# Designs tried in a protein design chat: miniprotein binders against CRAL-TRIO domain-containing protein C365.01. Part 4

Target 1, 355 residues: CRAL-TRIO domain-containing protein C365.01, of Schizosaccharomyces pombe (q9uuc2)
Amino acid sequence: MADIPADRKKIVQEGWSRLFSDIEQPSYIQKFPSQESLYVSFFEQCAFDDFDLTLLRFLKARKFVVTDSSDMLANAIVWRQQANLRSIMVRGENGLNQNFVKASMYFIWGQDKKGRAIVFLNLHNFIPPKNTKDMEELKALILYAMENARLFLDSEQNAAKGVLGLVDLTYFSRKNIDLDFARVFAETFQNYYPEILGQALIVGSGFRMALFEGVWSIGKYFLDPEVRSKVTFCKPAQVSGYVDSKYIPLSMHGQFDETKLYERAPPETAGIGKPENYEELDKEYVDAAKEFIRLTREWIYAAGKPQEAEIEEKRKAFKYECKKLWRKGVALRPPNIYQRLGLIDANGHVDWSKA

## First folded at step 8 (miniprotein)

Design m23 (from d4 with L73I)
Fold by ESMFold2-Fast, scan of step 8:
Structure m23 (fold): chain B 355 residues (1-355), chain A 82 residues (1-82)
Amino acid sequence: as target 1 above (355 residues)
Amino acid sequence: SEELKEEIDKLREEVEKLKEEAKKLGVSPETIKELIRKLFELLWKLYKILKETGDPELLMEIIELMREISKLIEELYKLRES
C-alpha cells in the first residue's frame, strides 16, 4: 500500500473531518433508504484501492481545496445510491441490454509503457440512443464498464494509478456523434471517477481526425482543463511511443485484436445476480465503514501526540483489511469478461501475465 | 440542399468578420469573451447542420469551418488568460 505523502497528511485529515461532518448531517442521511445503505455506499466508493488514495484523487481533482474536494466525494457517495450502481453490479453483464454489450464500445487489455491499463474506446460502435429507455440502458452499460475499470486501478498492481485511454478513429463517422450524450458522460466521469485517467490518445489521421477535431471543438469544453490537458492527438504511427506492438490495434498495423478475445471468452453462465447474496457482506461493510470512521477520527485527534504512531499503524493495517473485504464483494458478482478470460481473478486481482 | 449551402456560406462570412475583430490591437477581456461567445454560437449552429446533412461536400465544408473556429477560440483563450 502507498503511504500518504508527509506533506499531504494534514490535508487528508482535514478532508476526512469535513466528509464525516457532511455525511452525518440529517439532510445528507435522508438521501439514502437507510443509514446502512449510506455506509455500504461509502465503503464501496472508498475501500477498493485505499481510503486515503481515494480521498487524494478527489483532493487532486479540486486542486487540494479541502471543502470542494470533500463535498465532491460526499456527492459521489450519494450518486452511487441514486444511480443504482449496486443493482447494476449485483445483476452483472446479463442484467444489461445485450445488444449494447455485443456492440463492443470499449475493452480493457494490456498495459502501456508506463504500466497503465489500456482502455480501448471503439467510438465507431457507439450509436446515439433513440429514446429514454435506450439512454438509461446505455448509461447502465457505461456505469458497469467504469466500475469494472476500477479493478485495473489497484495501486499495488498498477503503479501508475491510472489508465491509458486509446480512442481508435479508424472507423469513426458522423453517425457515432452525440454531444448531448458526451456531456452527460463527461460530467459523470469527472464528478464521480476523478483522476482515473492518466492519459488519453486520440488516434487518427485525415478525414476521421478532422471530423473528430471539429466535434471536439465543442466537446472539449465539457471537460475540466486538467482532464483536457491529459488528451493527446496523434497519428497511428506514433502509438508505438506509448504501447508495445502487441497492444496496438490491427487497424493501426499492430497485433491487438479484441475480436479474438471476445471469441475466446467463455459465455457468462452464472445468470443475473441476486441482492439476497449480499446481505451478510453488507453487514460487514457497514461495520468496517463505522470502524474506519472511528479509527480515522482517533488518528486525527492523535496528530502531534505521543500515541499518533501507534494509531496510524493500526489504521493502516485496518485499511488493508478493508480492501480485502471489499474484494469479497467482487467475488459475489457474476464474472465479468476479464474474469472469464483469466485476466482478473475471482476477487478482482489483475494478472498481467495473462494479457 | 441549396438552403443549407447558403446557411454555411453566411456562417463562414461571420467567422471571417470575427477573425478580423480578433486581430485588432488592444482587444479587451470583454471583447475576447464576446468573441468567444459568438464563436461557440457558430459552432453549435454548424453542429446542428452536420447532424442533418447527407451531402459529402457540405459535410467537409462544415468540418473545415468548425476546425477553423476551434483554433480561433483557443487563440482567444490564450490571450484572455495571458
Scores: ipSAE 0.580, ipTM 0.821, lowest interface PAE 1.1, mean pLDDT 88

Design m24 (from d4 with L73F)
Fold by ESMFold2-Fast, scan of step 8:
Structure m24 (fold): chain B 355 residues (1-355), chain A 82 residues (1-82)
Amino acid sequence: as target 1 above (355 residues)
Amino acid sequence: SEELKEEIDKLREEVEKLKEEAKKLGVSPETIKELIRKLFELLWKLYKILKETGDPELLMEIIELMREISKLFEELYKLRES
């Protein structure tokens, strides 16, 4: 399990102090239907991984300027509520536009040589939305995808930072291009999912690579310089330097049969997580969020005092319990495609031996 | 089509004019900002034509011109930050 780097402890403490101050403001609390829903959103945002590593992602995204970083995290917490992420996840894949699901615009499978989960982006299966309704339904699919991608970022299961994005340009064409759409989603990812991307490989050659590079002349300016620096253009033959052939799709001349991910999903189990189960889970999430805040304040206050080590150990143990509690929420949701294929268990743990 | 070819030719002429303005000694920060704005406008115009054309030769011409503009933008961006 990852721990806070020693040279980052003070700024993490400063970040939490600022965030707790921000979320206790009446103007912030009023953005939520209830104080309980604020704590639920806070818990869902931060407990999927180590709380401190989650904060460090926001700190890094804002160049370790505490005020900017904490405000960004506070905004992400309220955005989760306003974007109805809980509703999207509770409804699962069957709640999405099935034509968009069947298009197979992306999938997650395997690990690169640095242990990062691989997100394959099938841009050739993307057809730009034609109206507001289609745009909102495609947004729901993308948010569902981003939330499921968080299951692959757990420090217990993947020590490498972030995911490897892999874009195969073999079938990419002009009809797959929409820079207005790309701009909107680049902003969403940068504002609400910082440090999710470890590296992106744009794989291609010839005309299709030239076409992508042409539109990239505009698209690269939608990305923060830090994010843009993670993008690598390479030829198909160079992919083996990053990813073992057993994880490369058959369509890219590897060994992985990705057609299993393209098959129509079986009906999701009816009655998973009846309303009373979510009500009890939310109560546990609220209690855990409050206890984390209390322990973190005690930890900050104990800095340099005799009880510091004792409080640090107790807080570390509690963070571990919070991750287990967060996974109870995963178990209540309809199984996603990775759970149905056995790569992820009912509680959201990734088993790479199944890939 | 001949109409799209003429439009591309006009955009190429405008890019060459902006390149010449960028080469002038003593270009002010205000002029650099204006050049960057005009270059982004040209990139978006080329993008719109790229989505319309089915001609492979015109498509490659557009892509080449977009790459040229991107290089010029990077040069101007560095001058602006200096």
Scores: ipSAE 0.512, ipTM 0.818, lowest interface PAE 1.8, mean pLDDT 86

Design m25 (from d4 with E74D)
Fold by ESMFold2-Fast, scan of step 8:
Structure m25 (fold): chain B 355 residues (1-355), chain A 82 residues (1-82)
Amino acid sequence: as target 1 above (355 residues)
Amino acid sequence: SEELKEEIDKLREEVEKLKEEAKKLGVSPETIKELIRKLFELLWKLYKILKETGDPELLMEIIELMREISKLLDELYKLRES
């Protein structure tokens, strides 16, 4: 799970070689406020999980075409800066529009039968934004949600790949439909969050399912074929094949009552986070990013040589230290709802026994 | 409204004409691309009507026509890859 599959080692090395070449170009570096901010963005993009498994997600998304995959990752690192992801995560939940937070458009809880975290998507709580300000604030909420979902993708704690999206259509209506919004975010998720989705269940029946299928007639073409292949339509009674009754919503005659979790959650009292609290951590992130790049180049050069095993062992140990360092950043953030509920600890580690 | 029903009927007629054009033997890549473009134009027109109408009967007619267009699009994409 933390180790590169043996048959993927060479292409991972080729991917890193291409990426390092790209990010060292003056034209690329100039897209960032400083070279330090480039290394911080690189570290935050890749160190949340194993660096190599992160690259493998981009490789898989582009059918193992090295040039396309590495360019995609390089673009994601730039996009992180342009989308102000750092600011969103530093500020935390209290930095978001509280009306959108309280609407409960999504919740992450429990695991499916394959060990994937379940992301409950409550489309009936989505109301299309009325203006550009609402659009940008809703975008910030969704990016905050996607970044927190990354905590559940940890390969060391979750052997399954990706999450299970569960779209509950029980209360879905025409007022919840905005294909222009859907198109923008489908492209964002595919370009910058590859292989985060293991499977999506679209659950419903009758008119509400027919309505969703109508708009899906257009919406499915926003998705890459590989992503589209992960979408399964099913009736409420069929959900038990994927998810234990404990995590089937009450709307589908299961035991999962999301409202009890909101009632149990302690209020967030830390307030809005401050960028100044991250200045020392950013220096450690820069140093770690540079050292990872140096060790990875040595690892690539050592391929097939007597020193390969020794370099590989040192690199593996350093990747582990980088993951721990990345999680210090999680601990500096205002606690998200999952941390307040005890499902995730202060450092971002998931304790599945609490779900 | 009666006006929306008439508009839906006209869109259905356009879909049938595009279906017949798609069935012609030896359809060129350029023709397939143009058919796909026209079918997406029809889908977006139907979507706009779907957002505006409150009539459940008209909504079902729109949904059925959208599914029909989507099926034809899938067939054209497969034909392009054949």
Scores: ipSAE 0.702, ipTM 0.897, lowest interface PAE 0.9, mean pLDDT 88

Design m26 (from d4 with Y77F)
Fold by ESMFold2-Fast, scan of step 8:
Structure m26 (fold): chain B 355 residues (1-355), chain A 82 residues (1-82)
Amino acid sequence: as target 1 above (355 residues)
Amino acid sequence: SEELKEEIDKLREEVEKLKEEAKKLGVSPETIKELIRKLFELLWKLYKILKETGDPELLMEIIELMREISKLLEELFKLRES
């Protein structure tokens, strides 16, 4: 596993101390159906990556103010339960509104020149929801997309780099604009998925770019200044500075044709996943969460003491075992399109040679 | 429509008035806060009109006003932080 910088060790320890204090409060525990469900949510929030690097994302998002950072992480853990993320992921792609899936509002494929996974955002395929049911189903699709994006944030391969968002404005129109929806999801991403975005390219020219810039004059204030600084506006010809032609959209005279990937992908035939399949795994998640907390407390207590290095090494090895255990849960999910295309194996490991 | 163009012209007049107020030396913190609030109200009004019109010339007029307001907001935020 990738390690945190040595100069960040103390603040990471302070962050964990505060978080453990927060999640042990009766008022916090009461927000979950059971104490076991709290530990499951904690494990699912943190174990997809290195636990300390996950906390570091929250620390960085709150400018290393320990109380703000730890409270933010505690809120993310309970939000996972309230948003029913487990249910969305267990059910899989076939549990979503298939018209929204087929609209192709996003696709993840390939790497940019810095090794970041590319998330193609096809805003021209976004139509604002007409009613509460459509809004709930669209939210489910977006959360499903965000959770699958976490599979591309392996701390060993992509520590701190995040993803590259690529917004192709070639077909963008007024029909695709909903700033109220944009505000809600900007808040969701900033509160619950901090430091996921490495850079966003808004690609266009002429009227389409001008239209986007107009609404961006409002939309940019939905974003924290640090997130806003990651947004780059560019012309189609400039994209080659960031992304090889292989991954530049056809609309910009590159080679990337998303429709060829849909044509190649085997159909989703696993059906809708069942929560009963996770009962045994959830017990393992609870045990792992408790052990991580115990080892982390020992690590904090050992700070500056002779046994520090020994405990630190044992804790690092256990974090690696937690990531393996989390990937067993990925293998129980119905296969997503990236798994069906061979880009991701059954356990959630990305093979970039397939892209 | 002509009705939308008249509304845009009225909003442009309001923007010019706020630009004039913002350029005064020694603007108070309370005045800066009020100018920022009014500029955001104008941006949202322009956004509503942008969603209604299909006229490309009118859309460009709205977009240009929104860009002008955006630049003024950036300068006011810098003044507030200084």
Scores: ipSAE 0.691, ipTM 0.894, lowest interface PAE 1.0, mean pLDDT 88

Design m27 (from d4 with Y77W)
Fold by ESMFold2-Fast, scan of step 8:
Structure m27 (fold): chain B 355 residues (1-355), chain A 82 residues (1-82)
Amino acid sequence: as target 1 above (355 residues)
Amino acid sequence: SEELKEEIDKLREEVEKLKEEAKKLGVSPETIKELIRKLFELLWKLYKILKETGDPELLMEIIELMREISKLLEELWKLRES
């Protein structure tokens, strides 16, 4: 597990102090059905990886301005509850619009040369929503995708490099363009999933690339400058500089045939998890969230004092236990396609030897 | 579509006028802000036409014009930040 950089310790402590103050305000608590649901949302937001690395992602996204960063994280915690993320994940893939699922608008597989998980963005399969219902169902698919992508962001497996987005423009057409949706996606990604993208490759040539560049003239302004700086335009032949041929799409004369993975994947048959299992999990999440907050306050108070080292070790061990507890929630979900293909185990750990 | 061709021609004329205004020495910060606002309005109008047209030649004209506007916007943002 990655330790907090020494030069970031104080700002991390300040970030937690501000966040704890914010989430204890009556006006904030009122945004949740119960105080317990607030702690569950907090735990689900932060415990998937190291708590401090999660806070650091928000700090970096707001240029290390503590007030802005902590407010952003507090907003993400309440947003998770309001967006019904738990319900989406509990219902699994079978709970989504199956026409959107079968379109295969994205797939996560393999690693790039820096060890980042590759997210294939199949824009040619994108189905613009025709009405409000379609928009909400497409949002549910994207949220399901983002939550599963978090399994690939594990700092122990990823060394904090994020993901590599690979946009294959080979079959891209005018029918796949929807800037209204792109704006909503960009806002959600930036506000609630900061510092996930390591780099994005926009791969194409000729007319298809020209078409994308045309709409990118507007779309790039939906992205913060820091996110925009991670976008690289390249020709198919240049992709080998980033990704081994094993993971270059067939459309670009590589070896990666995503369709064979869909054909091999067993169907999702698990059904919705038992309510009593989630009730027990929620109780454990609440208890763990409260203990993390208590230990973190003790850690902050111990700064510069003789007991600091002892409290730091106890807090570090507890953070590790929280990550394990968070993974129990993954095991209760219907297995996602990566679990069904054997790339991810029942507890959400990635086995890169299977890719 | 004759109507879409005429609309694109009008937008192209507007882009050329904005390019000429941007080339003037001593452009004020207020003028730069107004030019940026107008260029974004033109981009969104071109995007709307791009979604509607089935004519490959018109589509290429729209794409080229959007690229020209994008380049001009980058130049104006640099001037505003300097």
Scores: ipSAE 0.671, ipTM 0.883, lowest interface PAE 1.1, mean pLDDT 89

Design m28 (from d4 with Y77R)
Fold by ESMFold2-Fast, scan of step 8:
Structure m28 (fold): chain B 355 residues (1-355), chain A 82 residues (1-82)
Amino acid sequence: as target 1 above (355 residues)
Amino acid sequence: SEELKEEIDKLREEVEKLKEEAKKLGVSPETIKELIRKLFELLWKLYKILKETGDPELLMEIIELMREISKLLEELRKLRES
């Protein structure tokens, strides 16, 4: 949904008021190299879909407690800067450890029956890193993956319902288990990417399912109750109730040949991206962030006044322009595998006919 | 493998002891908290053994015991919330 639900307008306004107060505090600003970098981080966090739907994801994650929700969003904006997320995305796929990329630990392909993009997790391709360098490189791949998943969220195409996570246990074994890594990943996902997951299917049977259930007895406590409630365990034969066979991997008796995804993709030939290519766009991001904040404050002030409808329409139009500006930034990145496969077009839209 | 089997058997005995403690009428909130702490300690010990063993039979015993502890933790958490 591109529009704020009528029953959520007041709490969205309260959320923005609190967030704007938080990000203007000197103690908050000092966490960034510059005030401009704060606005860039804010824009990149919020403008990818719809600013208000982004805030609503944080509100829902904290049960609509405004103070908790706004603090969570403020923390996510800081975290983007501290985790060097911009650098990871600017450098692109060629900036990552290519052995980890080629291992195919995950891929995004197809839609479920509710129109949610499917994120497949091939845990059997995950071998826990044995040193700090490999651990940091794997974390970079995961952050790259999470950022690319945001490209499949579109308020006009069921963005509010998130993605379907599908964990394939077909070849899962003891060597794929690392609960310390799982805890760090769960913390990152819950704190900085709330309400991205619509549902998760843990797919397996027999011994492999039993093994996962054993470690899940600990792992489930890394998840907030809200996130935990989205997890469903099922057998391979039951997946067709959620996903058409066209998008089910061959390993689960479907029609999708997942084994050759990276082999079929054209190679990434643009090379490692350069930060200086973003200098002009960053100025546009700063100006857009400031204008959004100004318009949102006017919108809040206009509540119940004659000019409310006029300001609300101007703000809605400006949010749409911000989404286009954000997509312009995506186009400057080295093409990801989904762009190279044609699943994401030149305008940043998902074309499911290619899946 | 015999050494690991003995360790698993000792952990099973500890689980049975905690189950009996949990069955007592009028278990206090402090006792429930301590039982939960001890059960998590046992889960992490079982997880460490699971990472080390290559024996399929021992692995299944560990998995079954972890599932059993998980069920007991759910019951204790319900009691704590009530």
Scores: ipSAE 0.680, ipTM 0.890, lowest interface PAE 1.1, mean pLDDT 87

Design m29 (from d4 with K78E)
Fold by ESMFold2-Fast, scan of step 8:
Structure m29 (fold): chain B 355 residues (1-355), chain A 82 residues (1-82)
Amino acid sequence: as target 1 above (355 residues)
Amino acid sequence: SEELKEEIDKLREEVEKLKEEAKKLGVSPETIKELIRKLFELLWKLYKILKETGDPELLMEIIELMREISKLLEELYELRES
């Protein structure tokens, strides 16, 4: 698929070497129910995009310090298992708290002027958790949302670096404020979904903006300085510099009808897939993960040797097959709202003409 | 309420004292660290009041005071890095 930038080839190879060393440690393997589940988590973490581009996101997040970057990726692979991400995705939207789903706290629609998918954060719809159970259910919703957002980060369909977050403060109030949840969200986002945010626009004016700025005086310290630097505060009139009016919310006098988003979507009626299909998929994921690791080690060994070009070609072809296999897994999940609205097909391909 | 206004006024007085301490020439790294910790404690106290009050004028006073503390924190972090 995508070619590794020439100036990044060596550090990508060093990153993989360190990661493979990390995941072979007995202390690491013990964190998984089985060796097979380790390879499944590895595959699901890396194959949604080009493997090397996935590693590059972790490398960039740790300033290209190989040991820090590889450890971060190894931790993300473990976290997927511990957070039960597979279970959340297999159960789909119907497995979530429907009061939180119907509130429309977020929605992904359209592209900004740089080709980044727009993630609308409807803070006025945010329902602060009342207890530990609510917090866990809200976290499940956010994990479901972030996993589906990965479909919009596919470098084959969208070469842009990350997404544009758009926070509409038009109806924001103190009842929508929860800094404990904000901390949990910030930590999860930074540790396990590095380099997915290209820019965030906090859009508002008057009292609503002042209120947000007040709590931002604390909230900004939950974010790494690099993430914080991507946040831009602006007035509604300035949004047209970033986003065409077709995708600017009606609340900001644009054309995008952000109201009743979930009401307009067809219901999810497919239900959970057959267990036998997931058993077959997991076997294929394990085999693919092992082959990728073998080919990558061969590629590293071949650096500067006559056979390098042939091995690079074989490895590139195999990465493409892995991405197709990952999309087979997407097709087994209950359709998400974007698939039901026709923006994404059954295999996870985005059709921007539908937005 | 009268009680909340008095609490906010007390927090404002504490902020002013921390501003005075921060202006001292040659403030030590230990003092800067202590000032930062106290400012975050004040921010969290203001946040708690903000969550409970429905009075628009008190909300604005809280927001303005939080902004003042935020500016002072930025100055202290710059001073710590120097």
Scores: ipSAE 0.697, ipTM 0.897, lowest interface PAE 1.0, mean pLDDT 87

Design m3 (from d4 with P56F)
Fold by ESMFold2-Fast, scan of step 8:
Structure m3 (fold): chain B 355 residues (1-355), chain A 82 residues (1-82)
Amino acid sequence: as target 1 above (355 residues)
Amino acid sequence: SEELKEEIDKLREEVEKLKEEAKKLGVSPETIKELIRKLFELLWKLYKILKETGDFELLMEIIELMREISKLLEELYKLRES
């Protein structure tokens, strides 16, 4: 389990104090169908990696201004409920619009030379939404993708380095341009998934790169300056400096045949999940969330006192138990394509030798 | 296509006028804010044309003009933050 940097302990404690205060307000609680659903949302937001690392991502995104950071995290927790993330993840890939799934607008494959999982964005496959229903279904796909990307952010395996986003412009055209959707995506990504991106490569040349640069003249202003600073434009030949050719798609002259992913692991083998399968797990999530909050308050109160070290060790051990419990929830979902391909095993371990 | 080319030429002239306005001595914060607003309006108009035109040469002209506007916006934001 990752340790809190020594110089960040106090601000992490202040962040939790503020967050706990915020989520206990009647005005906040009333945004959820039940108090139990609030704790489930809190647990699912924070336990995927390490509770403190999750908070640190929000703190970093708001320049370590505790009030802004904690409010942002509180908003993310309620947003999960409002966006129906649980329903999306419970139903799995077969609950999504299959035309959007089959278009292969994105895939996660391989790791870069720094050990970061690679999220490929195939912009030429992007289908702009024609109406409100399309927009909602496309958002569901994107949220499903973002939630599955979290499975590759395990701090024990990747030391919180984030993902490498790779935007493939090989077949990019005007048909794939929708700045209204890009703005919504950018807002969702930076508001609810902060500090997940380690670096983004915009890969192209010639006219297709020029076309992207044109729309980037507007699109870059949808992004916070810190997110923009992570974007690198490069030519296809330069990608080998970041990523082994084994993981580069055939469309970019690598060795990976990206067109066969769904043939190798068809969606119909995954089935579809049911909400009732989560009733017992939700009780465990609620109990774990409450215990984490109690232990964290104890930890804050013990700061500078003789019992501090004892409480820190107990809290660290409990965080590890929470991570195991979170993984039980992942195992209960219909297996995603990466699990079906054997890239993610039953214990949540990512094995890039399978890629 | 002739009508579209004429529209782009008018937008280019508007950009040049805004560049000249930005170079004037004693540009006020209110003027900078107004210039930024007008430049974004021009970018969105160019974006709309970019989505409609099938002419490659015209597309490249639009892209070049959008990049020029982007550079001017960056200069104005730096001036605003100074």
Scores: ipSAE 0.675, ipTM 0.885, lowest interface PAE 1.1, mean pLDDT 87

Design m30 (from d4 with F40Y)
Fold by ESMFold2-Fast, scan of step 8:
Structure m30 (fold): chain B 355 residues (1-355), chain A 82 residues (1-82)
Amino acid sequence: as target 1 above (355 residues)
Amino acid sequence: SEELKEEIDKLREEVEKLKEEAKKLGVSPETIKELIRKLYELLWKLYKILKETGDPELLMEIIELMREISKLLEELYKLRES
């Protein structure tokens, strides 16, 4: 059962107090089309797993410095609106550049030995953008991927609370290198998706590993020390220490054949979603965000008072209802490939027996 | 190919000069900062050449030089902290 660690309660309360102060500033509010859109963005950012666990990810990313952590989360809420994440997710896979989708730049399947979902990062399928249109379409694909990866972070099911990134360098070449894009991606990932990465394995040998290491001599400085510390370089033979052979790629003499999953996947037939389908949900999100803020302020005020335990129980129950409400938004999206393969249900819950 | 080889050789000479500067006595914080800036600039120049060359021998020379610069940068960052 997901709950706030006892030793983190005060820092979480301080974090929320600071964030609420920040998002109530006129200079902050004016960054949104409406106050309602601010609450929607707040809810979408924070309620996916659990409000407090979301804040804890930002706190951990900034070494539990409350001001830095809360500012980071406030910036992520603004960024979500400015990056048009809702539009990307509403439109779904069919709203993306289909050449980029078919290239299979990433795939999520199976678990590592610690119970973390495996994100296969197929860098050999990355083609650097040649113009502004390609750049924006590639960014949309990556953001779509990041948002779907959040579904694998559900703290009720994922004991490790993160994913394992697996970078297979077997087919990596000079054509797959774009450090300017890598910098933009690294900034986006670490600023707006903190602590979703449990560990990243860079797997290779010989010349291709040497090539990656050369480029990494620059690229590693794009990453915060917290993110960089999660990157492990290893040989193909060492991957079995992290991942069962069932999920080791064929290129590394394992059993995982991603191509068979693409062949099995039913086509996406729901079509491109429409913003108006979310009008009722947005009202529910706004109401839930306001109630969470109200209950959290009551919780903070009740510290050391007779009603503390009662308010804490009500707040915990409400957070659980918010998780369910957030997942109604997932159900409105066109089904992603994992839902079509049966690994994820309509509400975004993972069934590991299918992997 | 000869043009790229000459460019790599010039960059290698510059790296050697920066190594010698880094070895001098008690290096000032200002000098450390300048050395880091120059080394990082050299890494980007090598990266540009790496993207253009298809010669495996030149690619290995570039990679080895980039790794060498990376080690120097790590040493300078540690020195800056102290």
Scores: ipSAE 0.667, ipTM 0.882, lowest interface PAE 1.0, mean pLDDT 88

